# Ledger of designs, part 4: miniprotein binders against Putative (5-formylfuran-3-yl)methyl phosphate synthase

Target 1, 236 residues: Putative (5-formylfuran-3-yl)methyl phosphate synthase, of Methylorubrum extorquens (Methylobacterium dichloromethanicum) (Methylobacterium extorquens) (q8gek8)
Amino acid sequence: MSDIVSISSARPRLLVSVRGPDEALTALRAGADLIDAKDPERGALGALPPETVRAIVAGVGGRAVTSAVAGDGTGREIAAAIATIAATGVDFIKIAVGGADDAALAEAAAQAPGRVIGVLFAEDDVAEDGPARLAAAGFVGAMIDTRGKSGTTLTSLMAAPQLAAFVAGCRTHGLMSGLAGSLGLGDIPVLARLDPDYLGFRGGLCRASDRRQALDGARVAQAVEAMRAGPRADAA

## First folded at step 2 (miniprotein)

Design B7a (from B6, 14 letters changed)
Fold by ESMFold2-Fast, scan of step 2:
Structure B7a (fold): chain B 236 residues (1-236), chain A 82 residues (1-82)
Amino acid sequence: as target 1 above (236 residues)
Amino acid sequence: STDQLQKEVYDLWEQALHIMWRARDMASRGNPDTARQLLYQASDIREEAETIAEQLGDPSLATDVQNAIDRIEQALDELRNS
């Protein structure tokens, strides 16, 4: 019963972005719930080589949900990338969807039905109808991330009511919701109160809070503890 | 009250979404039988939400709930065919 109680009480899950199978094992050992394959050297939505993604999936070995970035945008090149990443065996595939019309969104989702998550960037003004449009197109989830990784965080770009509206929109339309964007450990209590399905981290869990440095297992463990403490960990 | 019923619909959707997430996690860990049980549980909760949404007389809310049920059923079919 304790396993069911523990899982049922945890509101958001911890997603950790990793650059390879060694970091995937570090994140798993520290208690991460989701392992996301992403190249930190190639911007906010850098795709890893498919061979590296396959190695991450093999290393995880079914012990966590996996996802991988296919790219930034829609169109024929991204459609091919979605199909390539889908073949690696990851559970979910992430693409950026800003500026795409409904036909382009539907074409992208059709490349891997039931597996595509749309990423909206905070800097690009997240539309209130974003979740509805993604759901109509066949997406399984939506998330907000940041393009810039030089000290501008999600919480500095979007106010809590805007983030809450996004999460509620996802829930209304049956989408998984994620929040990410240069997050640190201190962002967990405030964002957990918004009840997203997951919070995504990279830089805040690396050495020196530098997304290009190695993942720090101790920081991942601290994030896991903060998530388990619940959304009101800092309440008196 | 209407506000209480609306909150109940959203609370049920939230419960179903977390169960669906757990189901996907179980499937990826090589336990499709448990994943199927969780998806059936999520489906039951979503059907309860649909009943309340219908009582509220909001066709858009009822449509959103039905779309969510359809996604759960699609996920069940995919696990069955795997």
Scores: ipSAE 0.000, ipTM 0.110, lowest interface PAE 18.7, mean pLDDT 76

Design B8 (from B6 with R10E F13L R14E A17Y Y20F E21W L24E Y39L E40R K47R)
Fold by ESMFold2-Fast, scan of step 2:
Structure B8 (fold): chain B 236 residues (1-236), chain A 82 residues (1-82)
Amino acid sequence: as target 1 above (236 residues)
Amino acid sequence: STDQLQKEVEDLLEQAYHIFWRAEDMASRGNPDTAWQLLRQAFDILREARTIAEQLGDPSLATDVQNAIDRIEQALDELRNS
């Protein structure tokens, strides 16, 4: 099975974080399944300007699923940011959810029903009830990412059983699951075996494995091939 | 206006993508009947989008909508044969 813009039905799907329309086209041509609008200069969940997000959506032109980061702010600030990013036409909106109470989570999800993905940081204590809490609040997905982008990898911060429990929790509660955090091509076989819905990349697909450098289309293509060589979720 | 009609097509494409995601999730969770209904809803939305794109005379936008329709039809065929 595939989504309406995916060129591959293999799971997990490849999410590539891009800083603008040119990188979005590079990722799209190389076979990325999801195009994620994110500013690498502004930390782990840096929001791009809304006009840049609109340009990415227009450039992709329905040929891939799109997402954008709304940010990592206060409950009142994040509600306005979600509404602003929702207006750009992206399919999904990502927000940080660490430290938020249930009422704040529900209010955030309500700003764009069926479109909000919650991001948990591996450096924080990821609660085992995280997926259940996000599902109860009305989120469509959950993902784990890292704040550190200079070699602090997801697998160095969380053990495989903990990541497997997170993915299973998402599945139990009807959430899309994502794993990200300074991932390289070598992480694909291990993380694909955990059967998340997507794996998210930026730095590992850029020149010199530097997230502030240009996205490398050849590396994106290599990631696509590595995802296709991995186990398929439709067999489970 | 042309800008308003283009935004209408883009909003309809966005609605269809959300419905398709829900359909894929429902099928993956062992609910093919709900998945079928959602795919049919997405198809109807995309047919409306195609009519508007045709009125705009924008070949690129019309192609994007047709590609989305083709993928929905493929998903319906795959679901029927499972």
Scores: ipSAE 0.000, ipTM 0.111, lowest interface PAE 19.3, mean pLDDT 80

Design B8a (from B6, 13 letters changed)
Fold by ESMFold2-Fast, scan of step 2:
Structure B8a (fold): chain B 236 residues (1-236), chain A 82 residues (1-82)
Amino acid sequence: as target 1 above (236 residues)
Amino acid sequence: STDQLQKEVDDLVEQARHILYRAEDMASRGNPDTAYQLFQQALDIAFEARTIAEQLGDPSLATDVQNAIDRIEQALDELRNS
């Protein structure tokens, strides 16, 4: 049985966001590396009910790394949400980190040591010291995502040099790095060349490229193959 | 369809503004964590509205959506600086 606690590898991993255990099995069978529990009806960081997250974890059965969204912001409410999601058995917990001071970030990370990933939104002018601050607070990873999901893509909001700087900052400070935000299959070669630890998808792998539609296993399989092909370093 | 999408944008903008109002109320009552969560929710909705407005190519809708986004971002920056 797969017992993966790290997502670092020679190639980016494919993270697929799922709304329930049936989609988790679809993504797993298609070869997804990470299964992320997230409610597409509740914006960019919609938390699923803890029972649904437990069902996803049980269905995956250790065959892939799992993560779940605990929600937005920081403070007592988020600390409790992190503890609740941590109890489901997911490997990693994702929270939004904008607006939080260093003490609040440290308190959030302390709720699930070695398991908390900070989400920065591309729309928020991602600070160059973001990875350093998250690492200092005890986070295990950082990622960039977008709030808008229907045509506001990561690549439309941030230029490649800025994304590369973020990935390099994560590496410098010992964090896993992720890139997400209304990505399509065509974004894989471009973003894989930046060498993040994972690329996150939802809408681009669903029917009609609509994140609220059903996950399409054939599109997940296409993404898996594109990830395994590696970056186009030497264009033939 | 276009008329229905225009109404959807207007409805999303009003929804985002309503949540913005609730967020500002929570911040004023000394609950910045809840305020932050609500500001993020308002931004999510406003960015969804922007995507639809961009597809429609309607300058008036695009302006209304951008005004809502700017207002929410300003309030969020004020919360961060408090």
Scores: ipSAE 0.000, ipTM 0.148, lowest interface PAE 20.9, mean pLDDT 80

Design B9 (from B6 with R10W F13L A17F Y20L E21R L24R W36E Y39L F43Y L46F K47W R50E)
Fold by ESMFold2-Fast, scan of step 2:
Structure B9 (fold): chain B 236 residues (1-236), chain A 82 residues (1-82)
Amino acid sequence: as target 1 above (236 residues)
Amino acid sequence: STDQLQKEVWDLLRQAFHILRRARDMASRGNPDTAEQLLEQAYDIFWEAETIAEQLGDPSLATDVQNAIDRIEQALDELRNS
């Protein structure tokens, strides 16, 4: 067969993690491209209750792409969580994939075909073949995030060539790519040059840069403008 | 609205790329008839996505979608000429 390459965009799009429908509307009004349902009180990939995810989907009303975290687990428990979150009507479902074998990855993706995004943590070894394995299993996207939310950023844990290789691997295998992990506004120009599909934020867009505080619409708007202000690859 | 068109194009691209991966798997496993049907489905979806990309004023996305369409045409020709 012919090789199928991933579709790139003129700019990275902004993913904003929200804890409820009010924050979803705040992010949407400020220009966020993807509204991601995530519970900051429940670890790095905390699932919100399905009723809350449904309320976010209804509130967004098709005006932005939506995603939701199903969890950070393995086996039958994560399969059930994926099916539960899939039923809410979100476009994409995020799960942690570190340490899973190929059979477990394929089983997870099969719970919601065409909708599952795998999250790899920067603190763990991010395998060179990660994107290839996720694509072979039926995933539609891959993201790197951080487990630690105490100010250790993605860029302090992984060098630019490693991040570039991840993004290129996603593109080669037809996956959407995302980069996240305690990012602030100052990280946007550096990471935008790597041309991921999404840059993901929570804490950096909240009051006091605290992921457990309320989302700040002015900070979301600043992130949107920073995404637009960066030089485009086509402009040199 | 721009936001609705953005959601629609990404929904379509998600579906199309999932179908393309399935088509490659079916072809590699000796099921070219199913692979051909899946490639035709992806082809239609990418043309719909291209129309929306142009409406969004995103020529880079439109070009990438056209590249995917060209690759599907090549893959269909390869399957039909095997």
Scores: ipSAE 0.000, ipTM 0.185, lowest interface PAE 11.5, mean pLDDT 79

Design B9a (from B6 with R10Y R14Q A17L Y20A E21F L24R W36D Y39V F43R K47Y R50E)
Fold by ESMFold2-Fast, scan of step 2:
Structure B9a (fold): chain B 236 residues (1-236), chain A 82 residues (1-82)
Amino acid sequence: as target 1 above (236 residues)
Amino acid sequence: STDQLQKEVYDLFQQALHIAFRARDMASRGNPDTADQLVEQARDILYEAETIAEQLGDPSLATDVQNAIDRIEQALDELRNS
């Protein structure tokens, strides 16, 4: 098992959040590893309509791993949303997990076993036992994102040792790890050194670095190259 | 016991999906032989998860776990055939 685990961490993968099938194809053509369906007009984890998610899945056509947000609901609302998004055919489903107790986390994960990723927000206190709790509940992955999308980046909100502890905790408990939150291209070498499974982008890859503007394929391609270079990207 | 088996199934799914990420990356970057090897490794892990899922005895959970296995198997077959 150690040989299998070690090969999977060769480099972080690039996750690109898209608002529809045209942007999904733009990201795919530029070399994105994961295509994430998310509505930038509806907060940090805005769900796209299920028909839009299904169109993204169909357009990607098995050429990349897909994910989608289920939305920002709680209790029965999030359970139903997970089931709805699961039916679209995405590989993974993302939900916010702040404030949920262990029973609620287990109920959410059970709606789509092996497919649910928990999102923690950097603006909240990210507990060091977060990965352990999500793993115990049956989540397949954990990630950190930001609620604010106006230039306060993940690295400005959380210190490097806290991010490293999160990634290590995910690895220890068998979770995929993701880091996201108003990231730009310059954040790639710093965060890649922490060896997460993926780095997530939206605004930093859009025109004018505005998450509500169109995805810029040239910026996606630049991010792909930066991921390939990894922590050893040349100094200026 | 049942909670421990459920946790074990989820851990195996996580491992298989992590390997599937690597397999898709290898295939998309022109390394289909490595991708195929990783798909075989992920499939072996899914067979173990299937065995455990059959032991759960909870009809609702067993159905959900089986649906997840079927979906992951389909995704791995698509990777192999692409």
Scores: ipSAE 0.000, ipTM 0.258, lowest interface PAE 11.6, mean pLDDT 76

Design C10 (from C8 with E10R E17R Y18L R58E F61L R62E A65Y Y68F E69W L72E)
Fold by ESMFold2-Fast, scan of step 2:
Structure C10 (fold): chain B 236 residues (1-236), chain A 81 residues (1-81)
Amino acid sequence: as target 1 above (236 residues)
Amino acid sequence: SDETVQRLTRLINFLMRLAQWLVRSGNPEEATELADKIQELIEAADELSQTGDPEQAEELLEAIYEAFWKLEELQDALSKQ
């Protein structure tokens, strides 16, 4: 009937993508708010084996919010993947949504009510009604990420007003919002001003800024500090 | 009405997840209080789906907004510890 009131956050939270339980503990100890299970060797939304996701969840032990990638398919395959990842005990499940019609989106969200986050890629056209469509389908969150992991940064593909419009759309429709895509520590101040619920990192927190290299706990700690120093939604 | 109820349910689920972040961040008492209030909103949303009353919808939205502001205050307090 009417628009739901917008959701504001005190500060953006740090999501760190990890490839296994050892990196999950490194990120947790350094202060990450969200531990995201994602395979850097399998494209932009590479799913880890369910047993690896379970090991990450067990290692975190409820000390941080967890999420995992289910994949980027449609139809029965993605429905089964969502159910499989949901069974691991993660708090949230991420899927790519860029080609699905509204019925397919609703079916995907129904596999794990209140737990599915839709990923839109910056290299594709991010429709202004994206957040509205995901909310109507039953998603709990939406985020923007990049497919390119070799210098193709979110901020190089989308201007600040476009990112602000996405975050505002999420807030208007009651969705958690996330921004990710080959981000470095220097991107934090700019993106924090947009007040997303979280910022997602992998390569920028690894050795040599290479997403296939080991996660660097000191860089995670630097990101945590930068998030703390960043502007908040209600800061004057 | 049904669309509003569905959107309210999704917002409540999001806020409950934020309350769990507070539990894990070392303030379980205040997070539990917020989660209990959010549960009351879920019950109210279920009641709304039966009546379709616009005034009840406004009351639910106001209550959800209050729960959100309480969560934001708790997050701010924790960030200052």
Scores: ipSAE 0.000, ipTM 0.164, lowest interface PAE 17.0, mean pLDDT 76

Design C10a (from C8, 13 letters changed)
Fold by ESMFold2-Fast, scan of step 2:
Structure C10a (fold): chain B 236 residues (1-236), chain A 81 residues (1-81)
Amino acid sequence: as target 1 above (236 residues)
Amino acid sequence: SDETVQRLTFAINLLMQFAQYLVRSGNPEEATELADKIQELIEAADELSQTGDPEQADELVEAIREALYKLEELQDALSKQ
């Protein structure tokens, strides 16, 4: 029997998606908890070049948890992408998992044991057994994101009870849970009440709220402060 | 500081999640190594709480860094099996 000390999280942590080492340092200095390497020019789960991911990891220097997107491919394509991103030294690797059977999920997770997070898109039919299947396959986490980045937000696509069920499913099966999808600062109090392990941001923290624009350190700092404030009742 | 406490809590939770994965995947010895790192973080935090010493705060930040590097080492080792 193994006894491992357990410490519960007091609130969600802030994940900030960055396109390079300069933005990684901006997010780190502003207090982001996770630095996520993602290419905003290549869709919802665009992989950055491995050299760029290595530069991000080196720049962070162990001062924050790092993750990187390996993409939304299938079969041998995604397996190779996971191995490539794993070699950069990031802590966690994110891949799209929609439509994959159990054998494919297990093969993907096996490419980087204990490091793979599965991304489900809110626009798809998010199955209630999603967390259970990912846990059985060897994933360390699951998250919901949006494919559309032109004003469709997570909260416009999924009701609070559906999101709560997802987070509870992750907790039941020992997975880290994340929520993301065109989120703005105003979404923090609502989603923090659901108690996910992290909330993920990109566009809402960039200039002009445009995910292709530069990351705004002042907006990152505002998000950090909002996360520190914790969940609050909206009914006065 | 509140910021350091948040980083500590988050790091411990990540280490715990990976340790749980290691147990489920048949790697209990590696899980024990992470449990040792978690214990080091708790002890460093306790010392800081008792002294309020800025040097102890720096030591806690470095312990968090070392724990995350140990996590990275174990992840890399497993990927090469």
Scores: ipSAE 0.013, ipTM 0.517, lowest interface PAE 8.0, mean pLDDT 81

Design C11 (from C8 with R7E E10W L11F F14Y Y18L W21E R58W F61L A65F Y68L E69R L72R)
Fold by ESMFold2-Fast, scan of step 2:
Structure C11 (fold): chain B 236 residues (1-236), chain A 81 residues (1-81)
Amino acid sequence: as target 1 above (236 residues)
Amino acid sequence: SDETVQELTWFINYLMELAQELVRSGNPEEATELADKIQELIEAADELSQTGDPEQAWELLRAIFEALRKLRELQDALSKQ
């Protein structure tokens, strides 16, 4: 048996952020590839209580890859948060990495080897060597998200060439790549063309496109179909 | 190398879409100047496909970013008017 989970696909995978086990089952039934535990009431990378994360993992029951945010605290806080979230049984753990030096990045990755994904915020001027630095520190993935949750989208903050360079950098250094940030269904064709490993959604799949409202299974299903239809489906 | 050429081709096509938008918005002079630069990038991409030189790939990517920055500046200037 291997303890290593791999996301390998000819198409980008759909990551859906959920606030609890009921939403996790809604997303799973609608076809989501990754179930991400995140608290929409606690900022851009709000950690859910560990008990809630365990309930999500148990409810998913190995039917999808799981991840959870550990947060965006200080070095001491983030190390403890990573260990706490790692104990829940999620496959991957997400942490904010902006402003951290190489030693701090290596210490964070070492808390859960082979499981830590670094989150860069589009508002912070994503460095072109970001993927290289994260890979050197021992991260298994990198993603871009947005801090602003009032309709400021990833595609409004970063141009396609910048996003493509990020995805290519991840691929060059053996990292999984993810793109997220107030995305809607209309963003899927453009971003899928960049061929990241996953696209992450919350607000765009909720009632009224409000990340604090309930997840809408019909919208999740629409996102799944849009991911499958992608630019390659018509070119094949 | 083939993957790099594919990425560069995508960026060039993106620039062409933006140039077409300038024509649609009534800016054919600016679109013509951008089209000349896009043609240079196409020729550089073709040369790269034959040589596989990593330095040429990086220089072409930088030229694409430069063209995009200039186009955004032009679009911003036009929106003010």
Scores: ipSAE 0.000, ipTM 0.093, lowest interface PAE 21.9, mean pLDDT 76

Design C11a (from C8 with R7E E10Y F14R Y18V W21D R58Y R62Q A65L Y68A E69F L72R)
Fold by ESMFold2-Fast, scan of step 2:
Structure C11a (fold): chain B 236 residues (1-236), chain A 81 residues (1-81)
Amino acid sequence: as target 1 above (236 residues)
Amino acid sequence: SDETVQELTYLINRLMEVAQDLVRSGNPEEATELADKIQELIEAADELSQTGDPEQAYELFQAILEAAFKLRELQDALSKQ
């Protein structure tokens, strides 16, 4: 793992979800800090083929932290998916963790020690002990995302005090924290003030703000500038 | 914080009233359990006031929720007597 997030300045990092190596290079050139391999055609946590993930990792060439979605399966299925994605060379692996008991969480984390990030969905009532449970299981990070991608945003589902409590819980238990979920450029100053380790984007940085459309390098660059300005960035 | 201190003070006073009612009604074991919980909240509040530690604020919040849950259980038990 590159540990870039842990050694960076006191600002959130920009995570951009890409569907292939061309978009990865677009995001990288525009200044994205984390490149996340995710298939927008397969729901909120759609796994890309391992070959596509390998191509993304090769294209990035160590110039940014990489992550990939392993999916939302259970038992043997998710364990095999984590191992498969781990073999691509990504720094971090994202899996859905809703409904899993502590034994299942520990088994998942053990498939790629120090590399697994748990994704909690805002629609599922994020428990206050979520970060503590994930840390106890051996996860390296936790994040909140939205399951729905048709205009329901993270900020419409969770109030700022809830998001602040989640970020603080992650920090208390030594986890990286991430916030995502149909975010737009205007959400950056508000969420940056909560000081998560990263903010995750897909649709808000694509043409027509449509997650199925091509990534827009100019929008990625605007997001990078907003992240560099930190909590002082204009939302206007 | 001022708001947390005020909320905690209010809760402690309500729990003390319930503990007194339990003693009067002949339920000293339940009163003792509640008194122990009140003491835990007082100690947590004192520690928070000395350190200002955000982790202790979270622990205090959890203790308050536990005490509130216990208060509801005791009120239900009292209403059935």
Scores: ipSAE 0.000, ipTM 0.064, lowest interface PAE 25.1, mean pLDDT 77

Design C12 (from C4, 22 letters changed)
Fold by ESMFold2-Fast, scan of step 2:
Structure C12 (fold): chain B 236 residues (1-236), chain A 81 residues (1-81)
Amino acid sequence: as target 1 above (236 residues)
Amino acid sequence: SDETVRRLFRQIAHLYERALDLVRSGNPEEAWELYEKIFELLKAARELSQTGDPEQADELQRAIDEATRKLTELQDALSKQ
């Protein structure tokens, strides 16, 4: 049961994508709220080996929420990947959902109830009913990310009103919301004002802003500070 | 299709110039509307690039990259207002 961990009532949190337990500890020590297991060498939804994900979960030791990418597949392939990642003990599992019909979405969510987050790519048509469909299928969250790795950011691909509508749709349907996609520190103030549950980073927090370089703990700390400084709703 | 691609990039360039004028004149709401139109045109250009003539692939990708850069600059300018 992963629904014992809820981030929907928190102020926007920082999600940092890490390639292994050493980077997970670096991000955790710098103040990251969410540790996301992801292979930067394998595209936007590159799954790490299950043993690496398990090592990340063990290293974090319950001090932060954890998530892991299961992949970008269909039918039986994605179902098996979800089950494999779920067995690592990670709190949430991320899968790509573009093009899937409602039955396929429901089957995917059923593999790990209360733990599956749907990833929509900004380069695709992000439908206004996306959050509603994911909620109806049993997903616990929805996130927007990008496939592009060279000069393409979330904010260059999706208009601000569309991003705001996505976050509002998630809130209306009881989903956690996340925004990611080649984000830099400068994107934090504008995106935090949309009040998503988390903002996801990899390249913007690495040396030389290169997602394949080592995670930079000082940049993670700067992102934490920037998240704390934004305008905030009364959190209660 | 070749003429359609050229038309899309002419439209993107024109709307970008107009959006910058609106930012400079203190009309950010109208500039955001043009940002959305540019975004839709760029989306159409990207879709055409996936099914288009392989001979034009490099030139079309350069045009997409340039338009994406300009759209990012416009978004940054609008966010500062």
Scores: ipSAE 0.000, ipTM 0.118, lowest interface PAE 24.5, mean pLDDT 78

Design C13 (from C12, 14 letters changed)
Fold by ESMFold2-Fast, scan of step 2:
Structure C13 (fold): chain B 236 residues (1-236), chain A 81 residues (1-81)
Amino acid sequence: as target 1 above (236 residues)
Amino acid sequence: SDETVWRLYEQIFHLLKRARDLVRSGNPEEARELFRKIAELYEAALELSQTGDPEQADELQRAIDEATRKLTELQDALSKQ
């Protein structure tokens, strides 16, 4: 059983990427289910300083699930980054996994057992056996994100059947699943139908839909509402 | 700028055709390598399209839509290999 699935019966849950404790509180107050620490100034998987991650965890105070990006990198460097982020007290740690062999995947997952989520980029090959490989290595989740943050969205790079196959693969192998990548509010109904465990947002919830600008609490609240309504048919 | 964006889309469409041909001929690994390059070029072209001449917006949007469609078709084909 995945921890994200066991936390709440709502589907999908909203993950909001924040650059600091102020934005974390904004997202929390607006109803975000997961608060993700990520530096928008340092690429698609920019790690925030550990002290900033600790401040986010302390500010959230157990009122939401937390995660943080450890980044990408090679062998010893990623292992050290995972250990550093694990020490902040976040619930989950995200790392890029696209080119890693099975031994490297297993070593990364072993740095924080039960806490590591693998990020695959839509611009790269997202092989059908990706979820199987991550599960075998000891990951607790897998997600798809985009490297580009200027108009290249997840839904422009991967067709719905491919996203559905990824989500199903995660479910088959006991992984929590996430979908992210320059998503806007309009993507919620489409992606919610695929039944991932969470949808991840940053730019689409910021001023001017710019991930480097301030998080907009009203847009977070709109996303929360859409998450609750979007995947469900009206009850008789 | 406008000349640069159209040159990028020309390259993208040429490489997309090459990648589809590689999939059909049983060379999916070479096609995956090419897909990564195409995605990077597409990102660059899309960024330039956003800051381009508004008079060309409809024509550029058609190029974006076609490139997006073909890129997603290629990704789907690669997942089946």
Scores: ipSAE 0.000, ipTM 0.094, lowest interface PAE 23.1, mean pLDDT 78

